# VHH binders against DNA primase DnaG (dnaG), part 1

All scores and structures are predictions.

Target 1, 371 residues: DNA primase DnaG (dnaG), of Nanoarchaeum equitans (q74mb1)
Amino acid sequence: MAKFAPVQYKYIIKAEFEIDGIVDREDIIGAIFGQTEGLLGMELDLRELQKQGKLGRIEVEYKRVGNKTIGTITIPTSLKAVETSLIAAAIETVDRVGPAKARFRVKEIVDVRSSKREYIRNRAKELFVQLLSKTAPDIEELRRELEEAYYSKQLIEYGEEKLPAGPLVEKSDEIILVEGRADVVNLVKHGILNVLGMNGINIPKSVVELSKRKKVTLFIDGDRGGELVLRNLLAAGADIDYVAVAPPGREVEELTNKEILKALKSKIPLEQYIKNLRISINNDENKEKYKELLSKVFDTKKAIVFDEQFNIIDEKPLEEIDKLPSAYGIAIDKILDNETYAKIKGKYQLILALDSNVNAQERVITLKDIQ
Below, numbering starts at 1 at the first letter of every chain, in headers, positions and changes, except where a header shows other numbers; antibody chains aren't numbered by Kabat.
ipSAE, averaged over its two directions, is called F for ESMFold2-Fast, E for ESMFold2 and O for OpenDDE. V2 adds 0.75 times the mean of E and O to 0.25 times the DockQ between the complexes of E and O.
[cut] marks letters that were taken out.
Atom coordinates printed by the task and the answers are left out, and those that the model quotes come from them; centres of patches stay.

## First folded at step 1 (VHH)

Design b4
Fold by OpenDDE, look of step 4:
Structure b4 (fold): chain B 371 residues (1-371), chain A 123 residues (1-123)
Amino acid sequence: as target 1 above (371 residues)
Amino acid sequence: QVQLVESGGGLVQPGGSLRLSCAASGFTFSNYDMNWVRQPPGKGLEWVSGISYSGGDTTYADSVEGRFTIIRDNDKKMVYLQMTSLKTEDTAVYYCATDRGYSYGEPLYFDYEGQGTQVTVSS
């Protein structure tokens, strides 16, 4: 007998209902379970939540008035506010009890710990209405919307650029830098309050200035876009101390608490991150492309620039390397030296060279790296 | 999957010595700094020692400086902690952790996957 630890309830959903028929308690409860099933996914399935002890017993009080049944339902939960709100909103979707038309309305969600019930109730209703007006979004999208609405109130605007930030961004000696508002919201949701969002690819001046005063962990998505962000930050003069990376293919805004913590725990110094990027080339799916590009420049005394798809955009003699346009990458028939690097610094995300004598912050791939 | 397996703990008298070992797998060992952390009874995790990915740099908590030595073997994917002049206050579960840590104004989190090894220093 799984000794269910006494569940401490955090919230109480109170709803009222009117049913155009005479029904029993079991009918009402059945309708609630039945019509909400699958609506919010399995994670928020009421039956499952009850099994887990996260949802208490549904209490139903009702009376018969003529040919109608009217009453109230009370549902205690140990869920978070957002999840509770979703459940509450879902209850309002119940529109029948047996053959009878029914109307459910959430009266309030009581926070047994604090007075947040009104905000939660209203916000949940708003979001639910929005959801109904749209093509059935997946549960993750709905959850994201609710969470954003709830946690946005904790966000502050930072700097002249009014960047989204956690409330402790100025008070903390260390900050987490992320790409955008959604990332900030997600981190704040999970209790990380020393976070700053850049609102895009352009590096705000305030970010650069702040980076000089604080220890900065850049938290980037698990894609190539993150590398570009890092490059831009460094080019802008930002002082980045650490880099944290979301799991491959994942965005910071989508990460679970566990994933966030894991990623942040896995932060590495900037220098090490750069080194790791170089090391990872051995397992890079584009290794053959790198070889091909290098082979094209080999013994030609030329430089070629290419896009993200590795299409050649332009080529010039090495002597005219400074005349080449900015692009995703450059391949050069030379050992990368300080002089050459000075000419191309900041123009390319990827540098392919025969070898390198430069401690470049860009991703530099050499012939040795792709052997 | 990152795996860290600690061993070498045991019961020892004050002034004694122990050598802990950690076998690492599931990641590029030579790319990351390694650490030892410990959790004394009734207390939180405490950082003990760290070694750079190359093994060129070592650091120690003040409480163990001069008594403990951290070393690593990148070829074997091993990290070791040689403990000498052990004290009763060194009693703890010892964990091997990667260089990956999280503080951000909160208690420091260590990235460790092992079960740890018990070190008990008692007369």
Scores: ipSAE 0.000, ipTM 0.213, lowest interface PAE 14.3, mean pLDDT 81
Fold by ESMFold2, look of step 4:
Structure b4 (fold): chain B 371 residues (1-371), chain A 123 residues (1-123)
Amino acid sequence: as target 1 above (371 residues)
Amino acid sequence: QVQLVESGGGLVQPGGSLRLSCAASGFTFSNYDMNWVRQPPGKGLEWVSGISYSGGDTTYADSVEGRFTIIRDNDKKMVYLQMTSLKTEDTAVYYCATDRGYSYGEPLYFDYEGQGTQVTVSS
């Protein structure tokens, strides 16, 4: 008495054919399976996909006109758009049914849930057909290119600030907060759709407001961390619940599916993350040297550069900070802001400052860090 | 009048086995693919397994592949689901469903008509 759709087909491939001969349905279906076998590898093999329930029954409607067979095929699929497009293009390579010459042309790929993604289907079809007709590249390289283009288009804009976001930010009770657009694209590509990005160091009001309504996991890069981003979020009044960290030396925007899932599963409550940062600084053999250098610059309006043994090489007033030589590190009597960082970027490996408003590539240690 | 009658469910311990049966009547059974779907407690329906109308092709959800086997007998108008290595996550009401084809341009759905059979996997 009821219909149930536990496997929701996402797309329907509709193709037309003209065959110079009299054939039946089984001949047509057999040619499709036979001439596409091995073309897209085992993961996209049509027989295997049908066994997995990811490809529906191939339906054929035809009529016979003289000595020709003309008609349409309809192939439902639960695969994503990229994979569906590859299958559609492979079907266009079928050029015989039995002894008869055949022509197959995909007319459309219908999005069962929405008809507004038509341009992506058409563009993917055009790109794939062009490459198949002129070049036979590695199918995985083509798949990756199509995926990147497709997932970049799935982003929405959130809030007045037009922040990059995945499509499920509003619907989810939890969000994953990341630094920028590239991070959002990568998470969406790997199926994490409740993600919100930020643009720059100025914390958007929309992020603060959302953080008070939803559970927030801040997902940061692994090599030096988003300590500045976290501090600015907290100063702005954002309610951060957890921190997830990419593997050492890795950025969120470059992570694989396994690395993303591992990092998110290993998320740490905010308080524990802050405690770990304090323990790391407190256990650093050079902590007392950091304190000494910061004490020496405090309230002097100067900057001091130093070597790997923490010997002072040079010092100048903050107004002349750009005249200081490159060295192992620099200590400044100032909050590290964008103006100051622009003058010292890339010259030092370690920056000691009173506080920081900058997400610097170098290690930054502040008064809070040495407490 | 299409009728599907499921049976063979019960209580079993994790790691155990059960065989579900589905008796079909009221339609030309050999013209239709047959499927098993399930509804876990408090959740929506999930597709489990399918078998082509000739019996030549079988398909399985990732969660059950290697543990479940679907079988059909067109002479007796029966579909079976042999379940082994059962897990607590397999607890559900199991329904037998037909794929009576799909409308051109419409989403595919599985049709089910029976009351289902309860499978409970627990200690």
Scores: ipSAE 0.000, ipTM 0.222, lowest interface PAE 16.0, mean pLDDT 78

## First folded at step 4 (VHH)

Design g10d (from g10 with G50D)
Fold by ESMFold2, look of step 8:
Structure g10d (fold): chain B 371 residues (1-371), chain A 122 residues (1-122)
Amino acid sequence: as target 1 above (371 residues)
Amino acid sequence: QVQLVESGGGLVQPGGSLRLSCAASGFTFSNYDMNWVRQPPGKGLEWVSDISYSGGDTTYADSVEGRFTIIRDNDKKMVYLQMTSLKTEDTAVYYCATDSGYEYGTLWFDSEGQGTQVTVSS
């Protein structure tokens, strides 16, 4: 006896057709595969999707009425709503079966679990027509746009601050806390429904209150900005239990399902995360150079820029910080605030400051970090 | 009754190899993804690796990628963890676990067996 996992189709595409000629089932199926081949790229090619088990057998029912063939097709799919809608739109472009002129119209897309119709079908048709007519953005950009529209409707508002959240945030005993709305949308898209977003570095009161009665995993981007978010959460009195980190250089909002699950499975207790931060700085080969540069700039009201060998390239008073050249790094005699960061954003890979109240994209090392 | 029985642990020198086994019973094994998780001394559970229900897709924690290989045999209802280039930080009790998905939106690993001790020391 063979051991197989059951296949679960999520959606059924139902379409009607009218063909100005006498054709059979094989002609109709062949036209669908032939005229959609390559149209949506390799990832959404119908023949490949069928080989992968993501697209079911195309079922065709038809009648011959006079010199015409009229009927319906049914296509089950295990793809998500947006991909299913794009396939449905592509099927509507089929305009011939053999030599005969044909019209295909998607009647409905049925959610197998709920029998709910997908409301974005018309939008997918519009975007697909744009693709064919005007060299619209590539199919990946169109997919992302449709996904955002669909999953944004699943979000709820949490608390007086009307924070973006997944629908299970209150029911779940555990919460995944993310920085912003785009992160919430991405997690909900991938089935993580107990997620709560914040509005940047300002720590909402509702987040602090929730953290005291539920277990919280803080899920942060793979860049260094997450340390500031964590620091502000802790200063506000939030009870953070675990930290999950996106892969280096990746943001939570852009992660795939596998990357999300791997990061969440690899979460670590807060205490261990803080310990790892201390060890990373203590083991940094350049720690003494950071100390030396910060010491040089301390109480001078100046900023200095330096190269990868930590040689000073230029220095200017803080009021002229925008006139400093781009370089490997900059050290400043102040707390990094929004005004200062706006002037240096994107010019350096490393920022040394007395302290920071900004969630910078670059690596920031402060006096606290190296003591 | 769901049963997962881990074995194959032991004492090994750094750089050595071990192969862990997990025997499953009491459920339709081929319908479930399988995981290895570990508990280092004085720490909580740490996810190590998983393998899809069919065996066609594997993922690994960054700390073990390239050194550990997860394998399953659906006919024998077994999952294995082939460990090579072992380090002292790999010392832990290793558990086999099913991944039935999030319960109420919560990712959780349930330690379903007694585990098997792996000790890496000189």
Scores: ipSAE 0.006, ipTM 0.516, lowest interface PAE 9.7, mean pLDDT 79
Fold by OpenDDE, look of step 4:
Structure g10d (fold): chain B 371 residues (1-371), chain A 122 residues (1-122)
Amino acid sequence: as target 1 above (371 residues)
Amino acid sequence: QVQLVESGGGLVQPGGSLRLSCAASGFTFSNYDMNWVRQPPGKGLEWVSDISYSGGDTTYADSVEGRFTIIRDNDKKMVYLQMTSLKTEDTAVYYCATDSGYEYGTLWFDSEGQGTQVTVSS
C-alpha cells in the first residue's frame, strides 16, 4: 500500500540585506523579482515558480537604521537543492532596491529534512555568482554542472563489484535497478537515491543477492536492450518485483524528471510485464523461430535448448530435462507445470511450451501465443 | 489541514461510465499537480492519471489511456476523473492525491481522502 505524506516545502532560503535607503516591503520584493528575472531562464523564474507553488511567499522583515533599511528575507521552496541554490545565488545578485544600493547575502538554505546539504548549497551559490560575473552562461548548462558536481559526490560503490549506486541503496527496503552508471547518475540527480547500476550486461552476483533481500524495480530503457537486461536478470536468478520502462526509444540516462516520475508511476509488477510481453509476441520478429522450435518438440516428448540465435544446442527427453545445460531458451513438448519449472528455473530466459500452468518469471511463449 | 474528498463512485456494468470528483481543501490547490490513484481489491496502489497544476498537461496509465480523462477546476478546487468504457479490472477504490515524490522505491502521495469505490460488474 502506498504511503501518504503531507505537501511541504523542502528548503528555506534565508538571506540578509542592507539597503542604503528607506524602502518598504514591496520595494524589496519588487527588486528581487525584477532583478532576477531572466537570470535563470523561465524555468527558474521566481514569479513563475510562485505560480507553480514551487516557491512560497517571500517574507521580508526589516527595520530602519538611520537612512538604511536592514532586514531578512525568507523564501520557502519545494525545489531541488541545486535549483534552490541557484535561486539563492540569484537573490544575492540583487544590488539595488529602487534608487538605493542594496546588498543581499544568503545566510543559509535550510533543509527541513537534513542539514548535510548546506555546504553544497552555499558552494552552488558561490559558483553561480562567479559564473554570472563572467559571461552569461546557459542556465541549463550551469544547472547540469552543479547537479553533476553535487550528485556525483553522492554516488557510492556497492558490492564487491563496486557497482555505481545511490547512497541509500543499502538503507532502503526498495531499490531501483538500472543498467549502468549513467542511469544511476541521472536518477540520483533527480533525487532518486536508492538506485543501483549493474555496469553492463553481465549480472553481478551482488545484484542477485541484493534482489533477494529488497524489493526491486527494474528501470529499463525503452528498447529491446532493456528487455534483454530483464531476461538476463531473471536468468541469473534475480528477484525482480516491478518493471519501469522509459519512453519508447529513450534511455533512462537521458530522462527528465517528469519522464522519470511518469515511468516510475507506471511501473508494473513483473508478472504483468511478462504477460504484456506475451501479448507482443505477435509482433515479435522471432515468432517464426518460436514456431519452428515448438514444432520440433511437438509430439516428441523432448526438450531442446537453444541459443540467442535459436540454434539448437542440446536436446533431451523430457524426463532428463534437468540434465540440459543452461542456455538462452528451452522448448519443451509439455505443458509447463510446477514440477517441470522447478527443474529449469533460472537456467533459461525463454521457455517455449505447449502451454503453461506456471507463473514463471521467464518469458514463456506457448502455442497459443504464436497462433 | 489538507483534505481530499473523493466522490462519484458506484456500481456500473462493463462498458459503462462514471465521473469521479475530488474536492480539495487545506492547501493552495492551484499550485499542485493532482493525481488519481486506485487500489484494486487485494492489490497495491496504482497510479491512474495526473494533471498539472494549470491543467495544461495530463498523463495516463497505459491501462486507462483513451478511456479516462482527468480535468480540474482550480477555482472550485476540484479534480475530476471521467471514466468511460469501464472494465472489470477498473474495480477499485479511487483516491485523489497530490504528488509527494518517489523515494525508497515507493511512489508517495498526499491524500487524506477515504476514496470512492468503483465497482465494474456485469
Scores: ipSAE 0.018, ipTM 0.363, lowest interface PAE 6.0, mean pLDDT 81

Design g2d (from g2 with G50D)
Fold by ESMFold2, look of step 4:
Order: structure tokens, then sequence, then C-alpha cells
Structure g2d (fold): chain B 371 residues (1-371), chain A 122 residues (1-122)
């Protein structure tokens, strides 16, 4: 398929100004560059953006009325909507031209390819006011918040559970299933529109039903939490075809476009992923220690807490599990259920149990895992 | 395979009207934003208009705004360009095209058809 070069500019910032003095075009342009320098960081420095061709020629039209200068400016930009909105907000902070007081107001940001879209400008003004009230705001955090607000407007609700979804989830033959809303927003931001979130670890019935009708790729974080999501899906009866995994230690919600595409291209069949998990557990250097500790508690109705060297620190009957001290890990002679987890949550990094039916934040290893 | 078939071009006098049609096949039409682009004689391609995959949002080049209307029918897999108040400058070969939806990145057009000739002449 043949492709055309992209449109050079995506947005046009149009602003009005009133200056209490007689100034020239060069004075106005100089004030814009000068008073925004350093305000948005090096990434959005207007002089650098102009050198890179990302900011067009600033056009100024003005007239002198009595002791005042009144006019408009027009700034074309090829930047994204959020960055364009930040620049527009910064222009509104310009309060003088030379010695004269000045007032700048952005009238509109014209999307060259669509009707005026003023939502992101209004949101950027709100967040920019917040920026000006702080001593050292983080522009990355502000950019992320604006992106979330903008791309959240692109989501639809799926099913009775009102799950977060991209706009193409119902129409596509294949879907990408992710854990939560932040993951959906990130994928939609990067152009993946056939994505469905589960809004947490509790597996919705709509997800299970959909998985039986469509080809599903589960896209999970690169840690133990992602594996828990898969386990819960399988226990609920979902039909998962492929698994894609974020790089180790990375979350789907934070991935770049390149990382997303690489992970999706490297997806593997569910059966192979499960096999790889079992090989990884079998190669765990501490596997025999887990077996030893589980064997010690088996059929005793007790729990044992242990340190990082797997030395036993304390043990008590299961009825007194809440009286055990915090430690590196705990082994229990029962299936980890919600009642038991409520009593031990946050006290340990590792939980050894006979089996598990809870959404624990800690690493859980069961007898099935070490067989 | 993907096919885009343009039709409805012809010879028309300045001030006249014309309706272009584009029949799409070979892909899930309702997943794609659709565009009209044109190539005037001896010049490069010029973007004319687009319409979102759902039909809920339309945009136009400054040179045609107020005179052209883009319409889509997802049930029939058709996109149309209703042109009015035609000028000699509108003389071109008109193509319909898809683009990949990608937030925050430059838009790219994919086209396959032969186009349809529009000639506006006194």
Amino acid sequence: as target 1 above (371 residues)
Amino acid sequence: QVQLVESGGGLVQPGGSLRLSCAASGFTFSNYDMNWVRQPPGKGLEWVSDISYSGGDTTYADSVEGRFTIIRDNDKKMVYLQMTSLKTEDTAVYYCATDRYSYGEPLYFDYEGQGTQVTVSS
C-alpha cells in the first residue's frame, strides 16, 4: 500500500493580546520566547521546537490604538494535542512586552484535520494553573494526567460490568485482554483499539463469555501479579489463546509503543506459557526449601514463620495465626482463603500454602506449584 | 484483498455539483477512518477530507470547507464526497484512502484505487 508523507502541522494556536504600550512585532515575538523559556523544560523550549520544524512561523497581526497595541498571534505546530495545549497555556502566562503590561488569551486551538476540539485546552489550562501554584512541578506528571484525561474520552464501556474498553473491542475478531483501566488507556494511546480491561483481578462474567467467542491474547505485567491474573482467568473458565508479557519488572500501563508491539509480536500460545512457568518454578534455587517447610506444616493445623535463610522463627496453631510476628515468609497448613489472608496481609513477602483461592499481593507458592 | 473503487467523477462547469462514491471491500470497513485525497494536474497529493470510523467526526481542508461534505455508510461499506460550488482549482484525480488510527503520531494514508477524474472547466 502506498503511503503519503504526514501533514506538517496538526494544530494552529490562535491567541489574542492587548498590550498597554506601543511595541513592535519583534518585541511581541521576543516576549513570547523569552517568558516561556525554561517554563516548560528543554523538551518544549519554543526556540528548539522551531529549529526542529515542530513549531511553525509565529504570525503576528496588530494595530496601535492610542497608547495600546492590540492584535492576534497564530502558531502552527506538529506536536501532539497535549504538548500543543501546554504551549498554549504557557503563552497565556506572558504578562509583559518590554516595559508594558500585556494580556494574552488563547481563543482556540484549531485541529487541522477536525472540528475544534477545545476539551484538552480547557483541561490544560486547569492543570497549568496548578503548575504555576507549585515551586517545582513535574511536567512529566502533568503531561501524563492530560493524556489520561484525553484518551479516557476515547474509551467505551463493555458489558453489564461497564468494563473499560477500546472502541473496537466489540467489532474485532481478536481482543487484547489487560488487567485494568490504566492498561487500556495506555494501549489506546498507542493505537491498540481492540483492548478490554477487567477493572481489577475479580474476573467479570462478560470477560469469560467473550473469551469463548473471540481469539484472546492476555497481555500481563512482567511480574508475579500478572501470573495471578492468568490463574484467576483460568479458574473462572476463560478461554485464553495467547499470552503476551511485559518486560521483566515493567507494567503494561507504562510501556512505550515499541515495547507494546514487541510484546504482542512475541506472544506465545497459552500451553507454552504454562509449560515455561513450570520450568521456571522447577529451576528455583529454593524449591526444596519450600517443599521442606510445607512438609513440616502438613497435617499439623499450624503455621510457621521463617526468615530469609528459611530458618523457623515461630510457629502457632492456625487459630492463632494473627499472633505470629511479621517475617520474610509464612507456611500454613491450609488453603489460603479470604479469612486467613485478612489476618496475614502485609506481614510477609512469601506465603506457602496447600493451595490458594485469593488475590494476594504477596508471592504465593502452593503444593501444585512445586510438583 | 483490499479494494477501494472510486466513481462519480466527470466534467462539470464552475459552480456545479458532483457526488463521488467509494466502494470498499476486503477489510473491516467500520474499523477505519476514511479520507478523500486529490492530485491536481502536475502537482502532489492534497488531503481533502476525512471521516471517523463511526461517522461521528468529520474534517475538511481549508480549501474545500463549506463546499464539500464527506459521508459514510458502514452498512454498505461506502464513503461519499458531496461537492458543491466547484471551482477550476478543484480539478484533480480524487482517491479515497484509509489511514491507521494512531493517537499522537502522524497520520498516514493507504490508497489502492485508480481514482476518479473531476474536471471543472468553463
Scores: ipSAE 0.000, ipTM 0.155, lowest interface PAE 16.4, mean pLDDT 78
Fold by OpenDDE, look of step 6:
Structure g2d (fold): chain B 371 residues (1-371), chain A 122 residues (1-122)
Amino acid sequence: as target 1 above (371 residues)
Amino acid sequence: QVQLVESGGGLVQPGGSLRLSCAASGFTFSNYDMNWVRQPPGKGLEWVSDISYSGGDTTYADSVEGRFTIIRDNDKKMVYLQMTSLKTEDTAVYYCATDRYSYGEPLYFDYEGQGTQVTVSS
């Protein structure tokens, strides 16, 4: 049977039958025509419809099992849905084939157009990937781009900032907050529809407002970048209830369905996550370097800036902290407070301090964290 | 002091099998879930599998589901990873990790071992 019915047909009726006797194809077809004749009026007479080209050929497949004939019938139609349904129902009223008792049951009515659309959709994806693979070395990346394009149609815009979101973000009492559009697309792809993306480093006002009225699960990457996102949210005044984390080294946008579900199921309260972060820092391979730098500033009333290899670049008294250059990190001989933070905000990726009372956007490591 | 010592890695052809072992010490082994994680060349650490403290529950990354099996022996303080139908993409350094420091569900894995190299190549 052809993959698709001819263009002229809209629906395909699929039915099964069991006949308590040995019959042939012609007997079956004859019974269908004969017993449905007049049931639905002349307008829906099967023979007439076939003459008009509105009903296709009845295809019959059958097997003989003992003294029975079992099989399927397929009937294409160009009729409307209602008319097709009526014909299908009429077929089920056929109760004899020749002298034998018969039972017909409609399994489904297939929308041919729907099937074609689905095929086109899938085939287009394949062809697109193939096309891109000729021009780009990474087929996986191309696949992702195509998927994003496809699922983006299901996204809505949320808030004044027109943030990417799942369609249920406003209707749900609980939402999943993710870093960006790609994450939203992936979650929506896997049926998570109460998701909101933040679109960048700056926390949108709408996110902060939403977080105050809904239960929020932040879903972050399994890397340091995710942690920074959380810090930014907290600094902006967002109310985060739970944190879900992708597997180590994985991005939310890349997760499989199973991975997403597992991560979300394993969400933990924000407080617990913060504790875990401290533990992580305590087990960080750079822990000793942190200690060393803090020890150098301890009781000196100075600040030290350092590079990614933890080499000291410059040092100044705390009073002149604003004169220090931008660098990877800074170690300060004081508790990080709002006043001090205001002077160094955005200049460093890592802040080492004795303690902190600030919701900093940067990664802050204190003596408590490295005990 | 917590110690995790991985072994059992090696060179194997695609479709082959390996069994990794991890010997744990320095903590109450039977109280904590155990994990296998791996780091492919040039890539970040990725989670592979976990097993509950009692051994009654196991989970796997989709990439290894149906091919890998995690088991543990609490008496011996061992966790194992049976790998079958190995693929080239399974090439990585494999680490055993514990959840001993986690509050609630683990967000980060505690692995202190040197890992064991698994190389799948024709």
Scores: ipSAE 0.014, ipTM 0.271, lowest interface PAE 7.5, mean pLDDT 83

## First folded at step 8 (VHH)

Design p2 (from g10d with Y102W W108S)
Fold by ESMFold2, look of step 9:
Structure p2 (fold): chain B 371 residues (1-371), chain A 122 residues (1-122)
Amino acid sequence: as target 1 above (371 residues)
Amino acid sequence: QVQLVESGGGLVQPGGSLRLSCAASGFTFSNYDMNWVRQPPGKGLEWVSDISYSGGDTTYADSVEGRFTIIRDNDKKMVYLQMTSLKTEDTAVYYCATDSGWEYGTLSFDSEGQGTQVTVSS
């Protein structure tokens, strides 16, 4: 038997309006679409959302009282709470219908699936108004702040380590394992409720134990730091079945719904991921250059910086690593740890080290990677 | 009873084209995102492509992007996969499928049909 997940509206925005003039239904609807156009960015544009079926038919009920038009609108959405709240806030900015002044006020946002009536509507409205008064409004920052406030309340604590988790981690036969709390929040926001985070410091015993009972997909960032997480998990005895990888240069915590689903749908067995990783290193046309640079620093207690042609630009003892200039890359005679990384973060695109204990944003190549 | 029936497979030379079809019945087709998944010889299922319930959004696996096109017709309750520039690596049994909704926290593919064999060989 097939499983079904029918598309239904999740929220209904109910707003009232007063318009200082005689207008038609189409004038009211046109003003809503027109005055919110571009306001929330392309991803939350009301015309596009309706075209995609994520925003339902706008229902307008009104009466004409003297030379005024007074009424209500009802807007069903299949969007999540934060996005619905942002749309509601944007609708309250509509101040004209044709030539007539208008006032729109959102009465409520009704959750059609639950009895809860209190949402982050007031916070969204406050932040939206403040953001629009700034010289450079950033809707993505607003979305992230609201997401943290809303979805953090849905997390549970798992195990003795009090790990951040989605509410279905116990009930699901499959677990999605991520590095930290922000990753868990982002996945829960997108409806993935069988997710478990690790806090990132040590491999929790509860994670290892759970991995032996359930099918585990490790969802890692698109950079080299994800390999370190996997390596530590395997060393601790965790049973990882699949790996899903964020797009290159992207972190799991920042992914869109589409990126998350594509990554999870494209997951590969652990064994294949390990093979792909080793093949990628072996096929790198600069592999011998990496070996040469690491050999030059090996057992010298120094660091060297080099350009895109792998010419050495400068060289200093490890104690003076912070005094080296920014360049294409750096090679160090040391295991890359947090203290060392703090001194070189953001100065290079490529880090060559003896080994690494750090989830660095830059590409890190170690002696083990080169073989 | 839910039913998904795949067809349109066959033997084709590398660089050739095929159009796969999937006929759906027994559920409200327009409520569901649809997927193509495939099973290469001796391997597990690989996701190929999806299309949103309205047809307004499509996504493709990196290995097929630019070569395959997913299309749906909600009136006929059909999903299609237009395949071009076929490679030997595309040899597989192809299935259409729905996927789990977010309400239950499970992300998996639900394939009901026998699939349709695509063989790409020279």
Scores: ipSAE 0.012, ipTM 0.599, lowest interface PAE 7.6, mean pLDDT 80
Fold by OpenDDE, look of step 9:
Structure p2 (fold): chain B 371 residues (1-371), chain A 122 residues (1-122)
Amino acid sequence: as target 1 above (371 residues)
Amino acid sequence: QVQLVESGGGLVQPGGSLRLSCAASGFTFSNYDMNWVRQPPGKGLEWVSDISYSGGDTTYADSVEGRFTIIRDNDKKMVYLQMTSLKTEDTAVYYCATDSGWEYGTLSFDSEGQGTQVTVSS
């Protein structure tokens, strides 16, 4: 479990309000969230922004004056100035709290960073005098804050292949890997800035290399195509840690902010995902083809390799399995063991075997799976 | 300091029900969405459900959708998870957590609790 990491806010929106009725804090907050919803799109939805850590809690101070409620709201944000201004403006459109008429007015937007920097500056001076005999202070937090303040939400090109990516793909410890540029665009739009897109079926070398350095969540479409992408990645030697899946029938490029967050919250370890895939084999349209291929190798002590259309490319005795070429898949007349797997690892996307005692990265289908 | 204390876990048979509770303190509870997350044995943290600050919006992982219900009481600063039709796969330590946000591409949860053990076994 992650410890609480304080969100660094950049701005504070301060607004005043007058409500023609007696209301409580919850009513006021509810009105703000409810009436601003959809005004600026989902990317600037206040609730979603809070989930993203882009908005802090809304502080409400109020008093009753006769039959009215008068007070102030304070909203910390880590958004850019423009976005903050938009949010502030949206708040002023709130015209009801419950059944009561309401008026909201933004008083000011305060830059919090200036104050914090000043504090740091002053404190650093104090500490510097002390540090003449001690180690240098940690400036990592300040660095992070500054980086966040000046980062661009524009797409960048990553690697020699000039892959579409979010601006924080290199700076983040974890990255979101998606299938294409459209996905990247959508995720960046919704504030996911550590995203990397692939181009086509061929897995770029840069992706493989990056996957070795960072924690990778593969975010795939809610269709069979996404599974294929995963298989290709694994075959290429990429290290995938987690898999997030769009809702059934949905593409990542079409997802709303809420859907994106849910999908990412629901990410599962790669191993678990692979296990789940194995369970779903019963619904595989190619089940009969698998049976056919396994039947061909059954009691032959041979291995057969085949292409994506399930055409046999080559066959060899099991003793010469290492001499078989790379292909889409391999069928072996053997229980898959560590020794055999070591010989075929990374060469195939699909392994058909009598049974398996190996936790393979590839998709393994056994006789039991196709019964 | 944010404090979250989970309770209500136990041993239950498949098909059974449990109600988990989480007591929150140290922050303005009514301003934050709350989550339930769980950690199965030998597995990583898994998100289970969330509820908006007002209680008006709830979301569930697909694995628990239709079986679990998240509710909150802002006056008592409590969040609950009603679990029904429990499965062996639901065996885990359950935590309540606040959203810590998305920072540098990492979605995290904040939990200071010890969690509560839920074991589903025949």
Scores: ipSAE 0.246, ipTM 0.719, lowest interface PAE 2.0, mean pLDDT 82

